# VH-VL binders against Protein cereblon (ohgt), part 17

Target 1, 230 residues: Protein cereblon (ohgt), of Drosophila ananassae (Fruit fly) (b3m1f2r157to386)
Amino acid sequence: LSRVPGVDYLEHILFPGEVLPFMIDGSLFDDEMPGLDGLIFGVGFPLMQPPEDNPHKLYGVTCQVYEKGESGRQLVFYKSRALQRIVINCDDIQGPPQYIARNPTSKCFSKVKILPEYFLPEPLKCVDMGSMSRFRDIPSMRDKYRRYQLSSTPWPADACQEYAYEEIVERARKKLEIHKIDTMPRCPIQLSFWLVRNLHLTEKMMRLTFLTDSVNTRLQLIGSTLKEES
Key: E = the ipSAE of ESMFold2; O = the ipSAE of OpenDDE; V2 = 0.75 times the mean of E and O plus 0.25 times the DockQ between their complexes.

## First folded at step 4 (VH-VL)

Design c4 (framework fv_duvortuxizumab)
Fold by ESMFold2-Fast, scan of step 4:
Structure c4 (fold): chain C 230 residues (1-230), chain A 125 residues (1-125), chain B 106 residues (1-106)
Amino acid sequence: as target 1 above (230 residues)
Amino acid sequence: QVTLRESGPALVKPTQTLTLTCTFSGFSLSTSGMGVGWIRQPPGKALEWLAHIYWDDDKRYNPALKSRLTISKDTSKNQVFLTMTNMDPVDTATYYCARVETLPLYGSGSYFDYWGQGTTVTVSS
Amino acid sequence: ENVLTQSPATLSVTPGEKATITCRASQSVSYMHWYQQKPGQAPRLLIYDASNRATGVPSRFSGSGSGTDHTLTISSLEAEDAATYYCQQYSSYPLTFGQGTKLEIK
């Protein structure tokens, strides 16, 4: 993965879908690299303010340049969009990332791991345990209650919580401006990142939502934040 | 107040496995960025880094000794363990555990800010 | 591995004088740390990230340098400063220490 000097390290978390505008010195371009149009590069950032950063892993995102703006004398303006979460093992880098000597002709590259986005589609609806519990203490109904219990017990607790998905969306709508609601993605993966970008989350919650590979867990974390706000 | 304390056998026979325990207080390995490492010092010689483990279970070993070393933690008990196999008389040293924190994006590298008192391990027949 | 060489190996100074200890790395160092070790005691962090004093460390201790050459300076030496001093780098794994400089006060 390519590195762009001066842009490859940020002081804040950048989530997939966010725009990263930047300026670069045009003198860095040569015949081998005449510009950055369409370039995919890595952007790293601390997970939180010191001392919370993991010392051996630099988390980040891939960004792709999609637009070139007007240039000043020696500065070229670009717009890029974050695409995927990544992690870089700092042991694969000579010295801390911010102190790596950068030379445009050296073609700064790093090996990165692209982090997956796991999403479990809404499972079969959890049975209504409340109404069935009334049969627990009725002798003629005990067998039915026990069979119901056994058939529903194999579901992980997390799977049943996914039935709250629409509730999370509705709670989010109450906190967002109308014009933002119109741009809300329908894809759960994109929605999970969109919600983080558009809701006021604490630094700690942003870090937790960035670190999880599970879209379901990310949505649950966001939902917990919305539920606790009175 | 941060404290660390090493414990383990004072005497080990050649070819045996050494197991050391570091018990600490005043911080937690559930805290992001936090780690505990092991450093040894043979009598009259320099310090030698062995291994360390971070809050997220990321482990680093000295390549010269990696095949012999295993580091692990029990976050709930505030303990870090080091095992070293096939002990030899040249492994006679004082073994220290110390807290380590690294913040590379902020111009901070792995350093050991609080150390245990050390436990002396003698390897002899 | 990044080999750290300290000079001098032994230094004898009079109270009130200035002591300078140098650590030379075989490869450029992004972070250099310094430790003080008194006989029979565990090492104590003095300086981290080249120039920052650790908590409780007197202002007479200072660090400087970049790249391959780093220096620990102790101004206005006191009798309690008699110890062995070690540099330690983080630029790459494994973490390495210098061989130590023994500071004796006359």
Scores: ipSAE 0.000, ipTM 0.416, lowest interface PAE 15.0, mean pLDDT 75

Design c5 (framework fv_levilimab)
Fold by ESMFold2-Fast, scan of step 4:
Structure c5 (fold): chain C 230 residues (1-230), chain A 123 residues (1-123), chain B 111 residues (1-111)
Amino acid sequence: as target 1 above (230 residues)
Amino acid sequence: QVQLVQSGGGLVQPGGSLRLSCAASGFTFSDYYMSWVRQAPGKGLEWVSGIYSGGSTYYADSVKGRFTISRDNAKNTVYLQLNSLRAEDTAMYYCARVETLPLYGSGSYFDYWGQGTLVTVSS
Amino acid sequence: DIQLTQSPSSVSVSVGERVTIDCKSSQSVLYSSNNYLNWYQQKPGQAPQLLIYYASTRESGVPDRFSGSGSGTDFTLTISSLQAEDAAVYYCQQYNSYPLTFGQGTKLEIK
């Protein structure tokens, strides 16, 4: 577990869904430790500068405390979970920016912008696929179902996007251990972050997958990594 | 009181099909992963297939493409559709509940088993 | 695939005696400090029953005479004082990788 007065920045990228454990030393307080259950705080990444020319901003993530325990006479441990990608405005931090976000024990508040997660839904279809959906789960009929989905899509770009997404998921399943596969989410937004958390990605790929607002783009970037590792 | 009650076995000719059913009671069926394990007469246990609470399916290579596992959470039932049956598929088929690690959510062991359903493939 | 090899294939012992059954895995079944190796007992004409999970944890209701040990690739099931009702086939099973696999079984007969 992290041991600081509060966790306010990380030298690595933390993605939504990841657990951030930390410890607070009660000896740093004259009275009682503040209650932190359910607290939402910001964590910045000094390795990630926003595309806009502003030295007072950092990419980061919001974290929410969900578990508390005591690990010694003066130590209190907490578990938090990253929820949303953000850009932190460090203007409220005293002195020149050291790429720090508000930590759980800080009285300093930084302005944050929550970054959106865009996902293109299933491609536009010329016909209702309801009657064909039952074939999706039958192995011998899966190819017919996929061909039907693609043939009902009016634009090649949309068809390729849907196909690539499904292929990426299948490639990831073959690479991952059983214990991780069981926790794989079905929601594309959560799945895109889950894949980043559970696959060994290069630092460059970690940055690219964090920076995109498009879930489809994030999945495509992940898929390119899986294709290189045949 | 966890209970798994199986049905649907029988004698079938090579190339034929059967559908096995396993009706669950005494627990929240939709929260559990389910599996099928078979045992040829006088032989050991062989894992056949598994289905997770989220619907993901896995198969042994010997049955892949021929067998299909499915579940109906409204009926608390897991199914195994056996197609293109061969003499080597003759076995007692058991359904089993998979207990998962609470902290990680992965499958860990088979804690409850059905009574078994005999499938005989013979000309 | 992870192959599990049990030894002996069969054993005959008297009531009150100690018996050990070994299970060797072709690959490690250790993940995150847990050994995903389970033991099942199957009595004639019955479905298998869980005895031990995570290599050494006894399932609720299983008598204290049953114990499991080992880590990684080498595992042992021990029955410290055999009873008549223990006549059965014993199987080890791994839940670390698909496909899930079982050992070939050890038949325990009482004299």
Scores: ipSAE 0.000, ipTM 0.425, lowest interface PAE 17.9, mean pLDDT 75

Design u1 (framework fv_temelimab; at its last look DockQ between E and O 0.01; V2 from the best seeds 0.00; counts 0 for: pae E 16.1 > 2, placed apart)
Fold by OpenDDE, look of step 5:
Structure u1 (fold): chain C 230 residues (1-230), chain A 124 residues (1-124), chain B 106 residues (1-106)
Amino acid sequence: as target 1 above (230 residues)
Amino acid sequence: QVQLVQSGAEVKKPGSSVKVSCKASGYTFTDYYMHWVRQAPGQGLEWIGAINPSGGSTAYNQKFKGRATITADKSTSTAYMELSSLRSEDTAVYYCARDRTLPFYDSSGYFDYWGQGTLVTVSS
Amino acid sequence: QIQLTQSPSSLSASVGDRVTITCSASQSISYMYWYQQKPGKAPKAWIYAASSLQSGVPSRFSGSGSGTDYTLTISSLQPEDFATYYCQQYNSYPLTFGGGTKVEIK
């Protein structure tokens, strides 16, 4: 799953924690799929250029549907939350990547690697893009999820505690005061993704931040944008 | 002063594994990528892989076909390179090297500091 | 992967000579680096970003180039300059080095 009709994902990168209401074609999901609540699907950013050291990769995020709305135009309105960054090796995609980029309703199959940071207590290690969505409650998939969870490292909390980010928070707070924003997440992971969404960073910086697998590095990148104003 | 101190020389049999350590000091360990490069006797330099110590992300030369594993211990500021299924061709001096720049910056870094090297000899 | 071809693989020169080493890439690159290595020692960063000298590197060294072709030049070879020089690209993984150029005493 790359683009959802009615939503321009190409102009901005979605970050974990972001809540997005978007309208999608009902054909995106199989009719036989059980309730959409809790359904996890991937959103790709085909126009996001990968770094030079990692060509032929498609980056994106997993999203979880938490609300469904009916629209009169054969489009279904979904509210979703981005959960995890993902990366796809384009060589693993069955079919040309252009199908994903140009045909949002088309289904392509590929292994999807979940990048380190996540918002769920039970992270997924890998998602199959072929079905456009995954069901956490499906027994066959549950076992897979468990295996990946067990194999995953305890990324977020312990790693984040190792870094000092108070200075960055303070600088960000000052900058955001202008925008009447006085609250921000306490979790460094959430904070890093929250900041990039709220500081109106350049596309380049957003891309760099998204591609960065270290919360510390993300915060440093973000912090660097704040130094000039301090 | 930035220092990278590697573990001592190793003699291994074919099929075995070796794990070389690189202890970093004089800088914030998690701020820089750590690379591993090897050099066979009388030969050139070959890149093995790299790690971001802060997040644990790694990159590998596919030539090693998964035989190489790079890890980092932030608590001890030590990077590790483990090479399994050793072959005679793996006989080389193995170096750790610090990457000058942060990951994904437009200005890609260079290896500004190197360890002293660790000779790994693979012989039957 | 990006192949780097250095030329020559070895050369003999005398003190005071002008020495030029070339590094040719199989594709256009933007990030070229040079290292100096002496026998039994680890490589040392020598030139970064194609033309910038690492701290401590004598001014007789220079780097130039763009695209696929890069050069390292020693304007006047000194005794301490006899070593092997390697070019390295950081444009894409896997990172690769040139085959090296050994500068020997004539």
Scores: ipSAE 0.000, ipTM 0.476, lowest interface PAE 13.4, mean pLDDT 79
Fold by ESMFold2, look of step 5:
Structure u1 (fold): chain C 230 residues (1-230), chain A 124 residues (1-124), chain B 106 residues (1-106)
Amino acid sequence: as target 1 above (230 residues)
Amino acid sequence: QVQLVQSGAEVKKPGSSVKVSCKASGYTFTDYYMHWVRQAPGQGLEWIGAINPSGGSTAYNQKFKGRATITADKSTSTAYMELSSLRSEDTAVYYCARDRTLPFYDSSGYFDYWGQGTLVTVSS
Amino acid sequence: QIQLTQSPSSLSASVGDRVTITCSASQSISYMYWYQQKPGKAPKAWIYAASSLQSGVPSRFSGSGSGTDYTLTISSLQPEDFATYYCQQYNSYPLTFGGGTKVEIK
């Protein structure tokens, strides 16, 4: 678990890669507080129902400030980008949770668990050599058994899984404007979040895709939504 | 049904201390913050502090920070508030109140259940 | 520390009257909460998150407002509504309450 300063509430789900703009009252800054550039903070989604096996958890993302926008004398504009999905045990939150940037003298902190993102390849196919070992002691078969042992290798992954992902990409291309297709990432992890950002999923489906740690499963969930149009 | 049952009324001398209990039932004690609020006779409500019974972390109104101690016993589902160095102006009804906050999707941070109140009278 | 100024401190009204209670915060807040308290009893949660009625609260009650200014309105006062009403902020510690508005029978 990692300690993250600042846990704020957001009324809707924010996925990794999305931009979160916000504004702070500029009167809260002085010479000793030069701004928020590079700040990493946590954003929780209190309206997202957690899984039943984790009823006390608050799901969210880390965000990092990367740009200071146009500033007035009273309001300072910042842009941040969501980086990683997190889960917070509400008991770890120190201080009252509040919406972002309300008062710098009233801060809250929490330990967070960074949720993994992984893409699982197809299992390799293997030949079971156990049945062939009995041929080792038969003189006419000894040479064949040695050659079979030397030539045995695991076989590559199942090609059917690759077709499923390309089907999802093809269906998404039919729904998206050309300038959005130009920004479609090739990394499966980034692609899974990009698709959620750029497709109109139901609130239930957005919750399910956020809660899934397996990129393979997330893409399959998204793909099931695209099939509803056929 | 959710219930918060507090200890009985107390009469104390100035300079002493008092410890008020609040026994919770009908819900999972460690899932909710517990707050303490007081009300002097004929006056409004004043927040004293809160405890997270799961981890034991506390927050206090600075007005009381040197005198108030809030604790919780998970095994008996009971919260306690102790106020030391009592003064006559500490005469009040003391309430415990359950905080209906996250993680249960009810984003309202408010006191949905209150104890019956404990009158503490500080007099010579 | 956020101060809440509740107005009026007391009012007298007849059954059937429309009454409005205001609560002003010393700075902008996201959520205002309201409690009803009858003499000798603990407060009861009444309105949460500015406008949402607690379970069992009659529909003649409503809450509204944003920023610094919030209201509680009773559209047609009933005999059981004579009580003291408190507003509360949950925006930052210390939590604070308004001074209360006592609603009395005329």
Scores: ipSAE 0.000, ipTM 0.429, lowest interface PAE 16.1, mean pLDDT 73
Fold by ESMFold2-Fast, scan of step 4:
Structure u1 (fold): chain C 230 residues (1-230), chain A 124 residues (1-124), chain B 106 residues (1-106)
Amino acid sequence: as target 1 above (230 residues)
Amino acid sequence: QVQLVQSGAEVKKPGSSVKVSCKASGYTFTDYYMHWVRQAPGQGLEWIGAINPSGGSTAYNQKFKGRATITADKSTSTAYMELSSLRSEDTAVYYCARDRTLPFYDSSGYFDYWGQGTLVTVSS
Amino acid sequence: QIQLTQSPSSLSASVGDRVTITCSASQSISYMYWYQQKPGKAPKAWIYAASSLQSGVPSRFSGSGSGTDYTLTISSLQPEDFATYYCQQYNSYPLTFGGGTKVEIK
């Protein structure tokens, strides 16, 4: 709906961990490479369209080039990896919008904020109340046993399942083919981004999962989608 | 509206050369890379090469290197693909295709618009 | 060179069927691109960057995948969907296409 005139956005949302291969005229960057820190090829930021409710902010990712294709070729293939989610305030962008799109090697952004990835080290788990069946059969303790179960009820099962990433992983395994399951990341942060690529999510859900700073919330959003589909 | 219009069908003898044209309209010709892809009758797609129309920089599939020459004329917004030393195996429909532009890269690796194709028949 | 293997090479399906086409790469790649081609016509851009639909492509189409395995799915096949579908990698030279999957009427 809202976009800065003359700036082309990626229609595809890039998530941290994804490899972005690209072909480019080597002469464009060879002249500027000696002036860079050597870790980033140019200052390219794959930008997604601004949110409708916050059009002054551009969201994207940083990319680091790690491999260069065949030497001596005029059009060269590079491989880069998306590392961190970022946000850019549109008011801080320097130069004309077309320059950003056409000459990405320029350090035209005055302020770029790296977005954090928050994750609780240990997930909250629903606890089993244990076997207390023998107390159900004692007439003198029947009412006390019932009250004990009610007052000692753990978090609602649905709520526990929604925020437990172990349950989300199991739901995903049921929808994914076995060969894809073997490539599943073990790190919850990487897993949250990997699941977005391997599940058929709507554009809205992809944007919501990209924009959250909480890995737990991202996994819950994905888990909600899995539950709705099945 | 983006359009890629290619030259008409050609019949060539073995050992000759063919030069296919692709005229672009509806966008800034020098802002997008152009690729060439062929398809033999009833077969799949095979990449030949690409050009940056702005500077003339090219890349070729090694299978065609030395036989294929890709050029671009900025004044007429036209890309060309010349294939020499033609053999019967070169009989195919030849397509030009535009490479999509990203905000920070001049190529996303996606052929968003294709020409209608040029049938080149090589027979004695 | 990266080789792309499409499965199946052809399939017969009825209107309303769910159709799944798989493209497997000989080595890990980042993104897969899909094209639809009807007899006598040029290929049309269909799905890019594994999961993004080209403008004008019906929402019944979807793409997913990472690493070596990518999938194009049609949730409810329509008469206009009968065509050959090709996958393509843009990870390294030479650029390569899959052998194509022909979706035919049953």
Scores: ipSAE 0.468, ipTM 0.771, lowest interface PAE 1.6, mean pLDDT 74
ESMFold2 (binder alone), look of step 5: mean pLDDT 91; pTM 0.934

Design u2 (framework fv_temelimab)
Fold by ESMFold2-Fast, scan of step 4:
Structure u2 (fold): chain C 230 residues (1-230), chain A 124 residues (1-124), chain B 106 residues (1-106)
Amino acid sequence: as target 1 above (230 residues)
Amino acid sequence: QVQLVQSGAEVKKPGSSVKVSCKASGYTFTDYYMHWVRQAPGQGLEWIGAINPSGGSTAYNQKFKGRATITADKSTSTAYMELSSLRSEDTAVYYCARGYEIPLYGSGTYFDYWGQGTLVTVSS
Amino acid sequence: QIQLTQSPSSLSASVGDRVTITCSASQSISYMYWYQQKPGKAPKAWIYAASSLQSGVPSRFSGSGSGTDYTLTISSLQPEDFATYYCQQYNSYPLTFGGGTKVEIK
């Protein structure tokens, strides 16, 4: 992807929860540097394949400024945090509130599509067929047992355990330091991003975990990298 | 006071790997990127790569991609740079340095604090 | 990648002299950064954003330039200024440095 003027680019993937520190030269403003506390701006990733092969669209994140750091005479330091995965439409420029700033110093705004975080609150849990076998011998229960037996394609018990996020969490605990475990989020959406940020994933796995809209799929992808034992 | 303290000098054989550490103190480790720069004897400075300790995101100079691996441990405020398949040409002083990741409209990454350096000698 | 060329590669000067070091980029950049390195020591941040002095840097140092050409000047050289100076660009990855200019005493 070509760099478009007025859009910030990172040559790596930034995940929600990650800190993005930056500097701005105050001399770029005719007047005193405006207050940026709470400003939301967009950051794009040109190393990701564009959505729909459209060169004017970029995968990225929204970042919000949360702290102003120590400044030199002309430099002001800021800390921002990535919040949401987005697709940036570089062609569609207008004002707030339906648009976000293209960068912290820009008066230009771009329309963004917030990417969803889908989560199934109860991951699939398999039931051993043996636990239902008692019902086959009860005449009033035969129809329910047969429907259970024939209406689904039950996964093996081991595969069902791979879908439990509690099992993925326990595997991650074995690879992480004790102090990091204490900061592990309880919310599955935040947990999925926290795991990506705290596990050293390959570039391929980082792309796959960023691109999925399914929190369950992201956790399963992460879980697959934690299973190195044979 | 900001301080970056690196591990001691190492002597390695060709084909082996070396892992250098850089322990940060005096600031919030996750608020700044950590860069690695080397300097061969009698030569100038060469950028290897960087890590954002907040998320573990890394960027590498293409010359070192596939041989260099940069990691960070937030619990100990320590960054690491591992270089594999060592050659005699890799003999250099390796520095860690604190900085920012992106240039925003004329202000970007510069290295305000540096570690003391780690001499890595590759010889048979 | 952006290549930085420093000139001269070395110079000899006396205390009190005016010293000028130039850094030329292979393409236009927004700002230049400068580092001072003394023998056996790590580089120190010296000048950032082309013209701003790092805290603790004496006022006899100044930086200037824009586009492709940047300059570090020492108005009146002192004994503690003898060192190698490196320029750096941050405009694009990979980050690159100049070859260095060694300032030696006559």
Scores: ipSAE 0.013, ipTM 0.564, lowest interface PAE 7.3, mean pLDDT 76

Design u3 (framework fv_temelimab)
Fold by ESMFold2-Fast, scan of step 4:
Structure u3 (fold): chain C 230 residues (1-230), chain A 124 residues (1-124), chain B 106 residues (1-106)
Amino acid sequence: as target 1 above (230 residues)
Amino acid sequence: QVQLVQSGAEVKKPGSSVKVSCKASGYTFTDYYMHWVRQAPGQGLEWIGAINPSGGSTAYNQKFKGRATITADKSTSTAYMELSSLRSEDTAVYYCARVDTYPLSGSGSYFDYWGQGTLVTVSS
Amino acid sequence: QIQLTQSPSSLSASVGDRVTITCSASQSISYMYWYQQKPGKAPKAWIYAASSLQSGVPSRFSGSGSGTDYTLTISSLQPEDFATYYCQQYNSYPLTFGGGTKVEIK
């Protein structure tokens, strides 16, 4: 079980579905921190370039503690699982207390923004999105605009066929060990993150697949790395 | 500390226009939508419209479409709501209120902070 | 347009009473939001996402409901709770509010 002293900041990228194990000296728990069981916290990635319009923010993921155990003396081990891609605002301490973005030297409850996962399995005829752009940025219209955006999103010719999805899965099966393949999810959103977690991708490809909000684009990026091996 | 400070009360004649301002401080102006809501004396709350200060995109309640114009100035972190062709029925307190553009999972979208309100009286 | 109907429009209660306010939507919505407004003041966010209390809201307040029917409950009314409460939906445009429920001293 790995020790992660600075659990709020990691030198590598975590994708949804990944397990982040960590240990904490239990003697450091105080009344300000009632416990970590089931807590959701933010983990930032300093190696990712900040969002263009928000230089004081970090890309990251939310992690939820799902398992706890005692490990001799005062050490307590935890297992957490990454759930959603986020942008962390280090300057804004507002937000629900259960969401924690901390570093070792500071306790703060930072506001985090959940990044969306867009997926459209059935390609639709291209439609002019100009008239709908005003609704993209308004929360009550996000689902309507997201559906419109997904239906109008250009899809690569080979990927617009259902067999292209099957081909990506088939190529992945040829590169991965049987015990890994047994855990492959059927849901495209989960599959896109599972593939990133289980394939040897370059650092550049890891960043590109993390930064895209489009599951279809993420699968295409992954598929392109598999194509030369088939 | 988050603050939304609105311009002072105004008295207008029927047929004129009014422009109310809402100056934001204590947060990143472009990370939140700015909405406008009014309340006639002794009545309930009525939504007018909203703007995304980042892109300038707007949405309006059909009841006010064509009369209300919502704008934002990123350099001064100030949102504006202009209402034209004023009538006695437009006498109300006008509020600005912010909404997160990407709320935390499970939080939904809601007006977490409100301006103090601007009373607009339309009388002859 | 989603119409929100609040019941009752007003109620009179004593300190220590349990108060229940209901809001019904004309169609199913994901979340209901509640705001507290005192005379001469701007509304304050009170309950969001149907059941979550805004920071600073006393634990005697609770929200519940799903679909079309939502409720705000005050378990033991205090003097500072006398105000008008509004429900609000953010499911579709135009955004709409309930008519308000005025909680008054009996």
Scores: ipSAE 0.000, ipTM 0.426, lowest interface PAE 18.2, mean pLDDT 75

